# Ledger of designs, part 3: VH-VL binders against Mediator of RNA polymerase II transcription subunit 18 (MED18)

Target 1, 219 residues: Mediator of RNA polymerase II transcription subunit 18 (MED18), of Arabidopsis thaliana (Mouse-ear cress) (q9sjz6)
Amino acid sequence: MSMECVVQGIIETQHVEALEILLQGLCGVQRERLRVHELCLRSGPNLGVVSSEVRLLCDLDQPEPTWTVKHVGGAMRGAGADQISVLVRNMIESKVSKNALRMFYALGYKLDHELLKVGFAFHFQRTAHISVSVSSVNKMPKVHAIDEAVPVTPGMQIVDVTAPATSENYSEVAAAVSSFCEFLAPLVHLSKPSISTGVVPTAAAAAASLMSDGGGTTL

## First folded at step 7 (VH-VL; framework fv_roconkibart)

Design s22 (from k7 with heavy chain N52H)
Fold by ESMFold2-Fast, scan of step 7:
Structure s22 (fold): chain C 219 residues (1-219), chain A 121 residues (1-121), chain B 112 residues (1-112)
Amino acid sequence: as target 1 above (219 residues)
Amino acid sequence: QVQLVQSGAEVKKPGASVKVSCKASGYTFTSYAMNWMRQAPGQGLEWMGWIHTNTGKPKYADKFQGRVTFTLDTSISTAYMELSRLRSDDTAVYYCARDSYDFWSGYFDYWGQGTLVTVSS
Amino acid sequence: DVVMTQSPLSLPVTLGQPASISCRSSQSLVYSDGNTYLHWYLQKPGQSPQLLIYKVSNRDSGVPDRFSGSGSGTDFTLKISRVEAEDVGVYYCMQGTHWPYTFGQGTKLEIK
């Protein structure tokens, strides 16, 4: 079983450069550009009782765009999970062809929404593989109109910290992510994303939730 | 103090493969991406791709996709470029270059000395 | 791919005189972070390329003040206020905004 540990925060665009300098200089890790077209698909009524989310990700920052399918499952629940400050959830990720969207439509999936994320990412390898991305989350007014993308939260960017985990090591990975959050605390406040009952949240929904919960940069 | 030292000149037959090394010293190898470029005799510079030295993820230019492979040996701070199915127009000087640390912007502050690869029948 | 066009391709200059090289991109080089990733390199005869100017106008460490870069969007210029013998070589502009990274054709600067 594949899992991931996730925390999120928001940062004002004017403070992004300071965060980038901190991540680059103090962490001693390389920066990558991030430009990802994300299609969020949902299963139709015919495919089961429980609604599930499938994300098709196209990396537009590569010379040849690559497609990845990411199936986001349920968050960990129970006595122990409620005490963890990091979201732990099931996740399956694999590379796919450019025909994947047509295939999922044929299987009865529907397009829920699409987003364009633009920014940068850092990868940090120590006790866990931690990825930090800082991006503007943009929505298309028309399907696949990337050139017409508009920010979901103008003047704000989302900070995502993720780390892959397994059923056997998720506690250790969550602890590593929590420690990394403390390192970034001077510039951005990272917290466990809120999950709507019965619905898997999207990046856009997460951004909106962070704004309403008062999460964000105090710098 | 920062140095990138490449392997020596190679002469290959059409259809063969060549593997060029680039050994880094004087800095933390995993803190900077490594880029690969080539320059055919009397021609300009051509970007081939880069590899993220911390994650090992490569990016290849479309022209070389399927023929080039970038790899790392982090224990000896060395990056490798392997080009397969060589043809005569692959004759060029191949360069490695370090991406700048102050921004991941695709500008290269240190370059290797170059490796001449000659493809001749 | 973004096409980078340099002019002139051959630039004979008298020692002590100014020189100017133009670089034009087929697409805007302004990235979403507000920065413009246009850089200039010099390749001296028999040597590897060396960085001169990064992000339009920033001189790399050790580059003399007589070198300056300017421009915006798609139109960029490298100026040498007074050419010295050590400036001989091929100058390349390069864009780092879009994948794949692309170089101009090169401008050969030589002394008359």
Scores: ipSAE 0.000, ipTM 0.489, lowest interface PAE 13.1, mean pLDDT 80

Design s23 (from k7 with heavy chain N52R)
Fold by ESMFold2-Fast, scan of step 7:
Structure s23 (fold): chain C 219 residues (1-219), chain A 121 residues (1-121), chain B 112 residues (1-112)
Amino acid sequence: as target 1 above (219 residues)
Amino acid sequence: QVQLVQSGAEVKKPGASVKVSCKASGYTFTSYAMNWMRQAPGQGLEWMGWIRTNTGKPKYADKFQGRVTFTLDTSISTAYMELSRLRSDDTAVYYCARDSYDFWSGYFDYWGQGTLVTVSS
Amino acid sequence: DVVMTQSPLSLPVTLGQPASISCRSSQSLVYSDGNTYLHWYLQKPGQSPQLLIYKVSNRDSGVPDRFSGSGSGTDFTLKISRVEAEDVGVYYCMQGTHWPYTFGQGTKLEIK
């Protein structure tokens, strides 16, 4: 079973350069351009009462755009989970053909919203595979109008830290992510996204509002 | 301080393959992407693709896809470009170049000296 | 592919006089981050290309201030205020906004 450990934060655009320099200082690290077209799909009434989130991701920085589907499941529960400062959730990610959107529509999914994320990413391999992305979140005024994308929160960028895990090693991976967050703490404060209690980053909250209600009624 | 040193000139027959090396020094090899370009004698520059040095993930221009392969040997800070099924119109100087330090790469701050590959019968 | 068109292709200039090179792209070079990835390179005879100007108007380290870049969208200009002997070579504009990266056909600057 695939799981991921996730924390998110926000950073002012003016401070992004300082964060990038800090990340560049780590041995064995490479900066990568990030330009991803993200389609967020929501299940309709035909697929049951409980909505699920499916994201289709297109890497626009490839010659032939690569597509992936990401299905995000529920957050870990229990006494042990309450003590962890990192969100641990089920996640399935796989590569798909360019026809995936048509297939999900046929299954009764609806397009909730679409975003363009532009920024950079770093990948670290230590005791865990840790990915850090820093990106502006942009919305399109009409479907697929990539060239007309505008920032959701001008002057702010999202910092995402993720690491893949399994049911057997998630506590060790979460600890590694938590330690990494301490390293970044002088420049950015990272916390659990979408927790039932606690602080959700302002930029992430603004992006989430654009994404409509992740659960509930489709119109 | 930063240097990119390429392998020497090659003469090949049509149908053969050529492998050009690019050895980096003076910086952390895995912190910058490596790009490959070529220039036919008396002609302009043509971008062939790039390779991310920490992941080994290549990106090829469509014209070369299927014939070119980018690889790395990170232990010696060296990138390789292999071009197969050579034709006479592949005669060119081949360059490696480092992607910039800027947030959004797309320009090349250091270039290798070039490797002349001549393809003739 | 984005087509980059340079003019003139041949530019004879008298030492100490100004020179100007135009570069036009077939579509906008404004990236989704608001930056314009239009760059200029100089290739001196027998040498590798070298970066002169990046993102329209920023001089690379060590590039003399007699070189300046300007423009927006699809229309760009490289200017040399006073041409010197070491400026001889072929100048290329390049776009890094769209895949694949593409170069102009080159402008050969010669002293007359």
Scores: ipSAE 0.006, ipTM 0.498, lowest interface PAE 11.3, mean pLDDT 80

Design s24 (from k7 with heavy chain T53P)
Fold by ESMFold2-Fast, scan of step 7:
Structure s24 (fold): chain C 219 residues (1-219), chain A 121 residues (1-121), chain B 112 residues (1-112)
Amino acid sequence: as target 1 above (219 residues)
Amino acid sequence: QVQLVQSGAEVKKPGASVKVSCKASGYTFTSYAMNWMRQAPGQGLEWMGWINPNTGKPKYADKFQGRVTFTLDTSISTAYMELSRLRSDDTAVYYCARDSYDFWSGYFDYWGQGTLVTVSS
Amino acid sequence: DVVMTQSPLSLPVTLGQPASISCRSSQSLVYSDGNTYLHWYLQKPGQSPQLLIYKVSNRDSGVPDRFSGSGSGTDFTLKISRVEAEDVGVYYCMQGTHWPYTFGQGTKLEIK
């Protein structure tokens, strides 16, 4: 079963250079440019008992934009899960066509929010493959207006740390992510993502709702 | 004492392929992106793409997608640019250049000496 | 793609006199981190390009202080306060803010 371990934090733009230097100091770390158009979709009430999140990601750093769908499930629950300092959840990722958005709308999904993430990423190799991205999160004044994107929270950037896992190794991967977070602790505080904490997703969702043509629905 | 040393000049027929090497020394090879540029005789500079030497993943400029391949041999700190299906308008000096470590801002602090590739029948 | 336009394309200068090169971008070069990724390179005859100025106004190590860069948004200038014989060559501006990276067409500086 495909899973991922996730932590997230925020950093002031003024401290981003210091974070870059810290990440560069780690053996085998390489900077990668990040420019991603992200569409977050949620399942409608008639598609099942529990809602699911589907993200459509377009890598704009390629000559021809490539689309990826990422389907994320609920967080791991049960004995011991509350003791883990990182979020562990089921995840499926695959390449898709540019028409995927229309297909998901036909399946009853609705656009929750739309973002443009711009920044950089690092891949840290240890017992787990850890990906760290540092990006400004930008909203568009109208749906798909990438060239007109403006920061959701000026002066702040998002730090995302993710690592793929399986049902057999998720505890080791979670420990590796937690250990990695200690390297970054002086500059950024990383914690489990929370739906109720989602200041950036909430602001972006509000913006997307205001731009809605009435052809889609929002929560 | 960072140095990038490229392979020697090549003369190719239209339709052939050319592979240019760029050997790095004086720094940690996997810590800096390697960029490729070209310059046709009497013309300006054109960016072709870059490769992440830690992951081996390349990024290609639109014009060269499908004809160019960037590869690495990390054991000898060498990057390669292979251009296929050569045309006469591919005649140019090809450069490798290291992306800056300090800011990763798309500026190139060290360049190879260039490799002249001539495509003629 | 971002178009970088330089002027003049040919710049004959008397030795010891000042020189100025303009670079204009078709889009703003301010990145989301507040930095402007506009750089200047010099290509001397028969040589590889060399970095001269990065991020608008920062001189690369070893570059003499008679070289200065300025500008903001879409309009940028490279100035040489007193041209020396070793300054002959083609000057290129380049943007690293937007993918793909693009260069200006070049300005050839010659001693007249």
Scores: ipSAE 0.000, ipTM 0.484, lowest interface PAE 14.3, mean pLDDT 79

Design s25 (from k7 with heavy chain T53A)
Fold by ESMFold2-Fast, scan of step 7:
Structure s25 (fold): chain C 219 residues (1-219), chain A 121 residues (1-121), chain B 112 residues (1-112)
Amino acid sequence: as target 1 above (219 residues)
Amino acid sequence: QVQLVQSGAEVKKPGASVKVSCKASGYTFTSYAMNWMRQAPGQGLEWMGWINANTGKPKYADKFQGRVTFTLDTSISTAYMELSRLRSDDTAVYYCARDSYDFWSGYFDYWGQGTLVTVSS
Amino acid sequence: DVVMTQSPLSLPVTLGQPASISCRSSQSLVYSDGNTYLHWYLQKPGQSPQLLIYKVSNRDSGVPDRFSGSGSGTDFTLKISRVEAEDVGVYYCMQGTHWPYTFGQGTKLEIK
């Protein structure tokens, strides 16, 4: 059982180069290209009252595509959680075979949506292992039509900052992520992901929901 | 002054392995990816792959998948390329090259001097 | 894989005259960040390749202003306004937008 600390933000495409140069200023920063086909699956009613979200991620920036499964669980609640400026949630991530999609379908999961994320990522190995990705989120007009993907929010890119944590160290990891956010504040404002209630569904609202990595829409 | 210095020429028989080193100086080693290329006699440049100097994660071109291994020794700022099960058509000059200084992917601002690997029976 | 095609493959030029090399890619080199990762290298006889131009039109440090790059999408050009003796060698275009990275066949520039 593991946890992760998460913050998210939006950056105008014109400022992405400046953000990348700022990240270069941190010792030990190495850029990786990011091109990920993401399938978001949700459990059906026949699996009981427990709702679960499973994301299948295919790394297309490798010679042979590799698959991982990411199971996103409940957010931390209670007195301690209210004082933390980052989202802390349960998360399980594992490498899987190409047959994983068939297995989840057999278990009653259904495809909620699919996306193509294209951009870059950095990994910082300091007091915490912090991963930052900057990507455009693209939708496909046909299922699995990667070459036909179009941006969900043209002119904008998503910044995701994540760091793995445990029940013993989540406070320290959250503090490290918070400090990292302050370093990036001149170019991008990173905050705890949240879902607005009472908002009429739009392309922008759908994108914002998807950016939280814990939300989605069936509308 | 940025420099990449490679190990000396090697002569190997088919089926053997070769390990080429690339020692970096003049910059923070872990801040830049290291790319590997080769050039057969009279031929053009061929990209073999790269290694992330911060995470140690390699990425290999399909042609070399399964018989090339990229590794690092960060304590001495050195990258290694090991190619196994050598064939005569692996005879080439092998180059290491640093990815760009501004972190933009896909261009190489500094190159090693090259290492000639000759594979003959 | 993205195929990079250079033309001409052999380019004899008189000293002081201009030279032009074309590079075409089998698909667009525009990345999602709005950058086009097309680069030019020069390999002088007996030497390692050296970077000349990165991201279509940016000269690397120390590269003379007689070298210029231009183009967009799939069609790119490297121009030398006045060829000097030290410009002799093989010129390569390279794309860094798509994995795996791929090079053109090379253009040998020689003095006639």
Scores: ipSAE 0.000, ipTM 0.481, lowest interface PAE 14.5, mean pLDDT 79

Design s26 (from k7 with heavy chain N54G)
Fold by ESMFold2-Fast, scan of step 7:
Structure s26 (fold): chain C 219 residues (1-219), chain A 121 residues (1-121), chain B 112 residues (1-112)
Amino acid sequence: as target 1 above (219 residues)
Amino acid sequence: QVQLVQSGAEVKKPGASVKVSCKASGYTFTSYAMNWMRQAPGQGLEWMGWINTGTGKPKYADKFQGRVTFTLDTSISTAYMELSRLRSDDTAVYYCARDSYDFWSGYFDYWGQGTLVTVSS
Amino acid sequence: DVVMTQSPLSLPVTLGQPASISCRSSQSLVYSDGNTYLHWYLQKPGQSPQLLIYKVSNRDSGVPDRFSGSGSGTDFTLKISRVEAEDVGVYYCMQGTHWPYTFGQGTKLEIK
């Protein structure tokens, strides 16, 4: 079962250059351009199952646009999970054809929101594959109007730290992510995304929550 | 001191493959992407693709997709470019060059000396 | 692919005189982050290309202030205020905004 370890934070645009310099100082680091069109879909009641979230991601910086479907499952809960400062959740990613959106609509999914993320990402290949992305989150005034995107939170950018894990190694991966967050602590405070019982926050809601809390608690 | 040192000239027959090496020194190899370019005799520069030296993930220009392979040996700070099914119009000087910022800026601050690959019957 | 067109392709210049090279792209080079990824390289006879100017107007370290870059959107210019003998070679513009990266066809600067 595929899982991922996730922490998030926010950073003022004026401090992004300092964060980038810090990240470039790490051995084994590569800076990649990030320009992703993200469609968040939610299942309707007619499926006869609990509501689920499916994300369709189009990497606009690829030679040929690459489409990926990402199914986000429930967060790990319980005494053990409460002691982990990193969100651990089920997640499945698969490459899909360009007609995936039409297929999900046919299955009863509806568009919840869409975003254009523009920024950069770094990948760290050590004992765990840690990805850190720093991006402006932009929304479209019209459905699929990518060229007209405007920032959701002007002057702020979101910092996402993710690492793939399995049911067998998530504790080790979470520890690696936690250590990485300590390295970033001088510039950005990363925390476990706030999740209310029965409610999965959207990217915009998560950003707003982090902004109100000043970036959350450092691991 | 940053240096990129490439392997020596090669002469190949049509249909063969060639593998050019690019050894980096003077910086942290895995912190900068490596790009590959070529220049046919008397012609301009043509970009072939890049490889992320930290992840090993390559990206190829469509013209070369399926014929070129970028690989790394991080233990010796060396990048490789292998071009297969060689044609006479593959005769060119091949260059490696360091990207100043991986995938973001797209400019090359240091270049190898070039490797002449001649494809003739 | 983005087509980069340079003019002139051949530029004979008298020592001490100014020189100007134009570069035009088939589409805007402004990236979604607001930056313009247009760069200039010089290839001296028998040598590898070397970076002169990056992101339109920034001189690479060690590049003399005689060299300046300007432009926006799709039209860019490289200027040399007074040409010296060491400036002989082929000049290339390059865009890093759109995949794949593409170069202009080159401008050969010669002393007449």
Scores: ipSAE 0.007, ipTM 0.555, lowest interface PAE 9.8, mean pLDDT 81

Design s27 (from k7 with heavy chain N54D)
Fold by ESMFold2-Fast, scan of step 7:
Structure s27 (fold): chain C 219 residues (1-219), chain A 121 residues (1-121), chain B 112 residues (1-112)
Amino acid sequence: as target 1 above (219 residues)
Amino acid sequence: QVQLVQSGAEVKKPGASVKVSCKASGYTFTSYAMNWMRQAPGQGLEWMGWINTDTGKPKYADKFQGRVTFTLDTSISTAYMELSRLRSDDTAVYYCARDSYDFWSGYFDYWGQGTLVTVSS
Amino acid sequence: DVVMTQSPLSLPVTLGQPASISCRSSQSLVYSDGNTYLHWYLQKPGQSPQLLIYKVSNRDSGVPDRFSGSGSGTDFTLKISRVEAEDVGVYYCMQGTHWPYTFGQGTKLEIK
């Protein structure tokens, strides 16, 4: 088991280039392309009374797609957690074979939803390893119809900032993420994303939530 | 399938210690936190604390801090609750229960069968 | 500590009739992530507690749809639309928003 620190925000597509230029200035390294097909799977009744969610992530920016399974837990609660401006949660991530989807179906999982994220990412190694991704979130009108994907929130893109952590260092990592977010504050407001019960919200649900909440503003 | 099996009933004298075990099966032990509760005869449920099964770090309710110790043996997927300096009002059924999804869910989807601990002279 | 108060403590009901249990918290149960960590458990005679409803209104897997949860902030309700014989037991609300986690005192549901 490992942990991650996460903040999320929304940016108008017209301002994405300005954010990219700012990020390039910080890092001095060229951006990475992001094109990820995300499949959210739910366990069925056949696997017992508890429903669980796993995400299969397929990197489509390679000649031969690579697959990762990600299982994300709920947010940290209790003394100390309420004072942190960054979401801290448990996370298990593993590289898997191209047969992973079929294997999960054989285990009784069903496809809950799918989406396509298209954009870019930057990686910064300072006091913590911080990853920043900026992407449009797109849904498919039919299962696996990637070429027909349409934006969930036209004219808007999601900014995700994540950093791996452990139960021993998550406080320091969260502080590093928080400091980094202050540097980006003029262009994008980053805050804790909403989370469901033990399930990481889908990019589509997150985008819809950000739009309905005015981008996660404190009103 | 998921099961939590606890050790058998114990009778202790005041001032003694008791150690209850909770053996998990049917899931990845280190992926879910383990919570401990107790219930005195005819009374309601009381939360005692939880332990991170990956790191082994416990969190105790203030009432039990200093008297209770949570430990693990991950090689056999077993969690332990040790309560020291027992008093007659510690007589209760003690339960272990799994957080429903990872360490941060805050609700319990699977419970052990319970262990009756009787403290009497 | 957050105090959880249930009402009534004893609930005699006729088979097939509806039943309602209230739970009030001394503090808001809305967490900073926007979720409300209020849960309901049923303890049948001689058994361990079992999860019925989590986060106010979500039925646990296998729980009949005659059970429903509602509420917000500090006031919550568990409803059973048509009580069956197997519903006999003690119902507990629990909050998972604040440390330490706390339970209500329990509501004993009995058939008349």
Scores: ipSAE 0.000, ipTM 0.436, lowest interface PAE 17.1, mean pLDDT 80

Design s28 (from k7 with heavy chain N54K)
Fold by ESMFold2-Fast, scan of step 7:
Structure s28 (fold): chain C 219 residues (1-219), chain A 121 residues (1-121), chain B 112 residues (1-112)
Amino acid sequence: as target 1 above (219 residues)
Amino acid sequence: QVQLVQSGAEVKKPGASVKVSCKASGYTFTSYAMNWMRQAPGQGLEWMGWINTKTGKPKYADKFQGRVTFTLDTSISTAYMELSRLRSDDTAVYYCARDSYDFWSGYFDYWGQGTLVTVSS
Amino acid sequence: DVVMTQSPLSLPVTLGQPASISCRSSQSLVYSDGNTYLHWYLQKPGQSPQLLIYKVSNRDSGVPDRFSGSGSGTDFTLKISRVEAEDVGVYYCMQGTHWPYTFGQGTKLEIK
């Protein structure tokens, strides 16, 4: 079972170009386009006392769509977790076939919502593998109505910083992510995503939470 | 000085395959995506696809999916475009072009000189 | 696919006079990052295409200031304030906002 370290923030659309220039200068790597159709599924009562969240991600920037399943588990708890500025949680990510949605339905999962994320990403391979994505979060009026997607928070975009970790190195990875956040602080304020008891937050819920908490530029 | 140098003209029979090379120099090859375009005689430009030079991940336009393959040899800073099951209407000049590092979305700041591929029976 | 329509397709001009080329897209070219990925290329006779204007209005290095781009959303214009002999060729608009990338059909600029 793997883990990930996560922080999130928001940025006004007019400041996105400045952030992109900063990130481009840092990593010296090629910018990656992000266009992902995300299906969020939740477990029914027969699968346990705590609701389980599974995300099916379709990469639309491929000519033939590819599918990935991401299972987000419990966040690290206790005094140690309260002392870390980065969210540390269990996560499993695997490439899957088009039939994955049908299989999860057969297992008792139900579609909670779907989103379209559009933007870009950069990857930094240093002491930790840090991924930064900047995207608009868009909702659709009906299933697969991708062409009719509209922004959840017009004029704002979400900044996600993630890094894979293990039970042996999560503290070191969290420190690396925290240091990276300090470098981005002039343009965007990154913080631990809000969490709810028994339910892992959706991208839309995370964006709404960041808006209410005053995430964004540090100045 | 940035240069993209393509392989020479090819004459092929219908049903054959052609492989065009594009050798880059004057910059870090893996820092820029490579795009492929074609232009039939007297016609306009048509985008065929691109390849991420860092990851090797290709993306093809639907019209060419299943017939075109983009590959890389990063040790010699060279990109390749192979088009199979050639038809007479594949007769065209084929271009490689570098995607600008400042714009992911496909403005092409440097182009190869073009490779004429003639398909005749 | 996004359809790019240029007008006129043939543009005879007198040396020293202004020229204007229109480009229209079948859907908005504004990306979620606030940028509009519309670009203009010139293909001189017997040569590879060359970049003139990127992101609607930005001139590529070495492009004379008599070339200007403007527009928003779905309606774009390339203007040449005073046509010179070296401007002869086919002009293409291109969108990079949507996959697949698409080009206009081209506008051939010729001296009268």
Scores: ipSAE 0.000, ipTM 0.466, lowest interface PAE 15.8, mean pLDDT 80

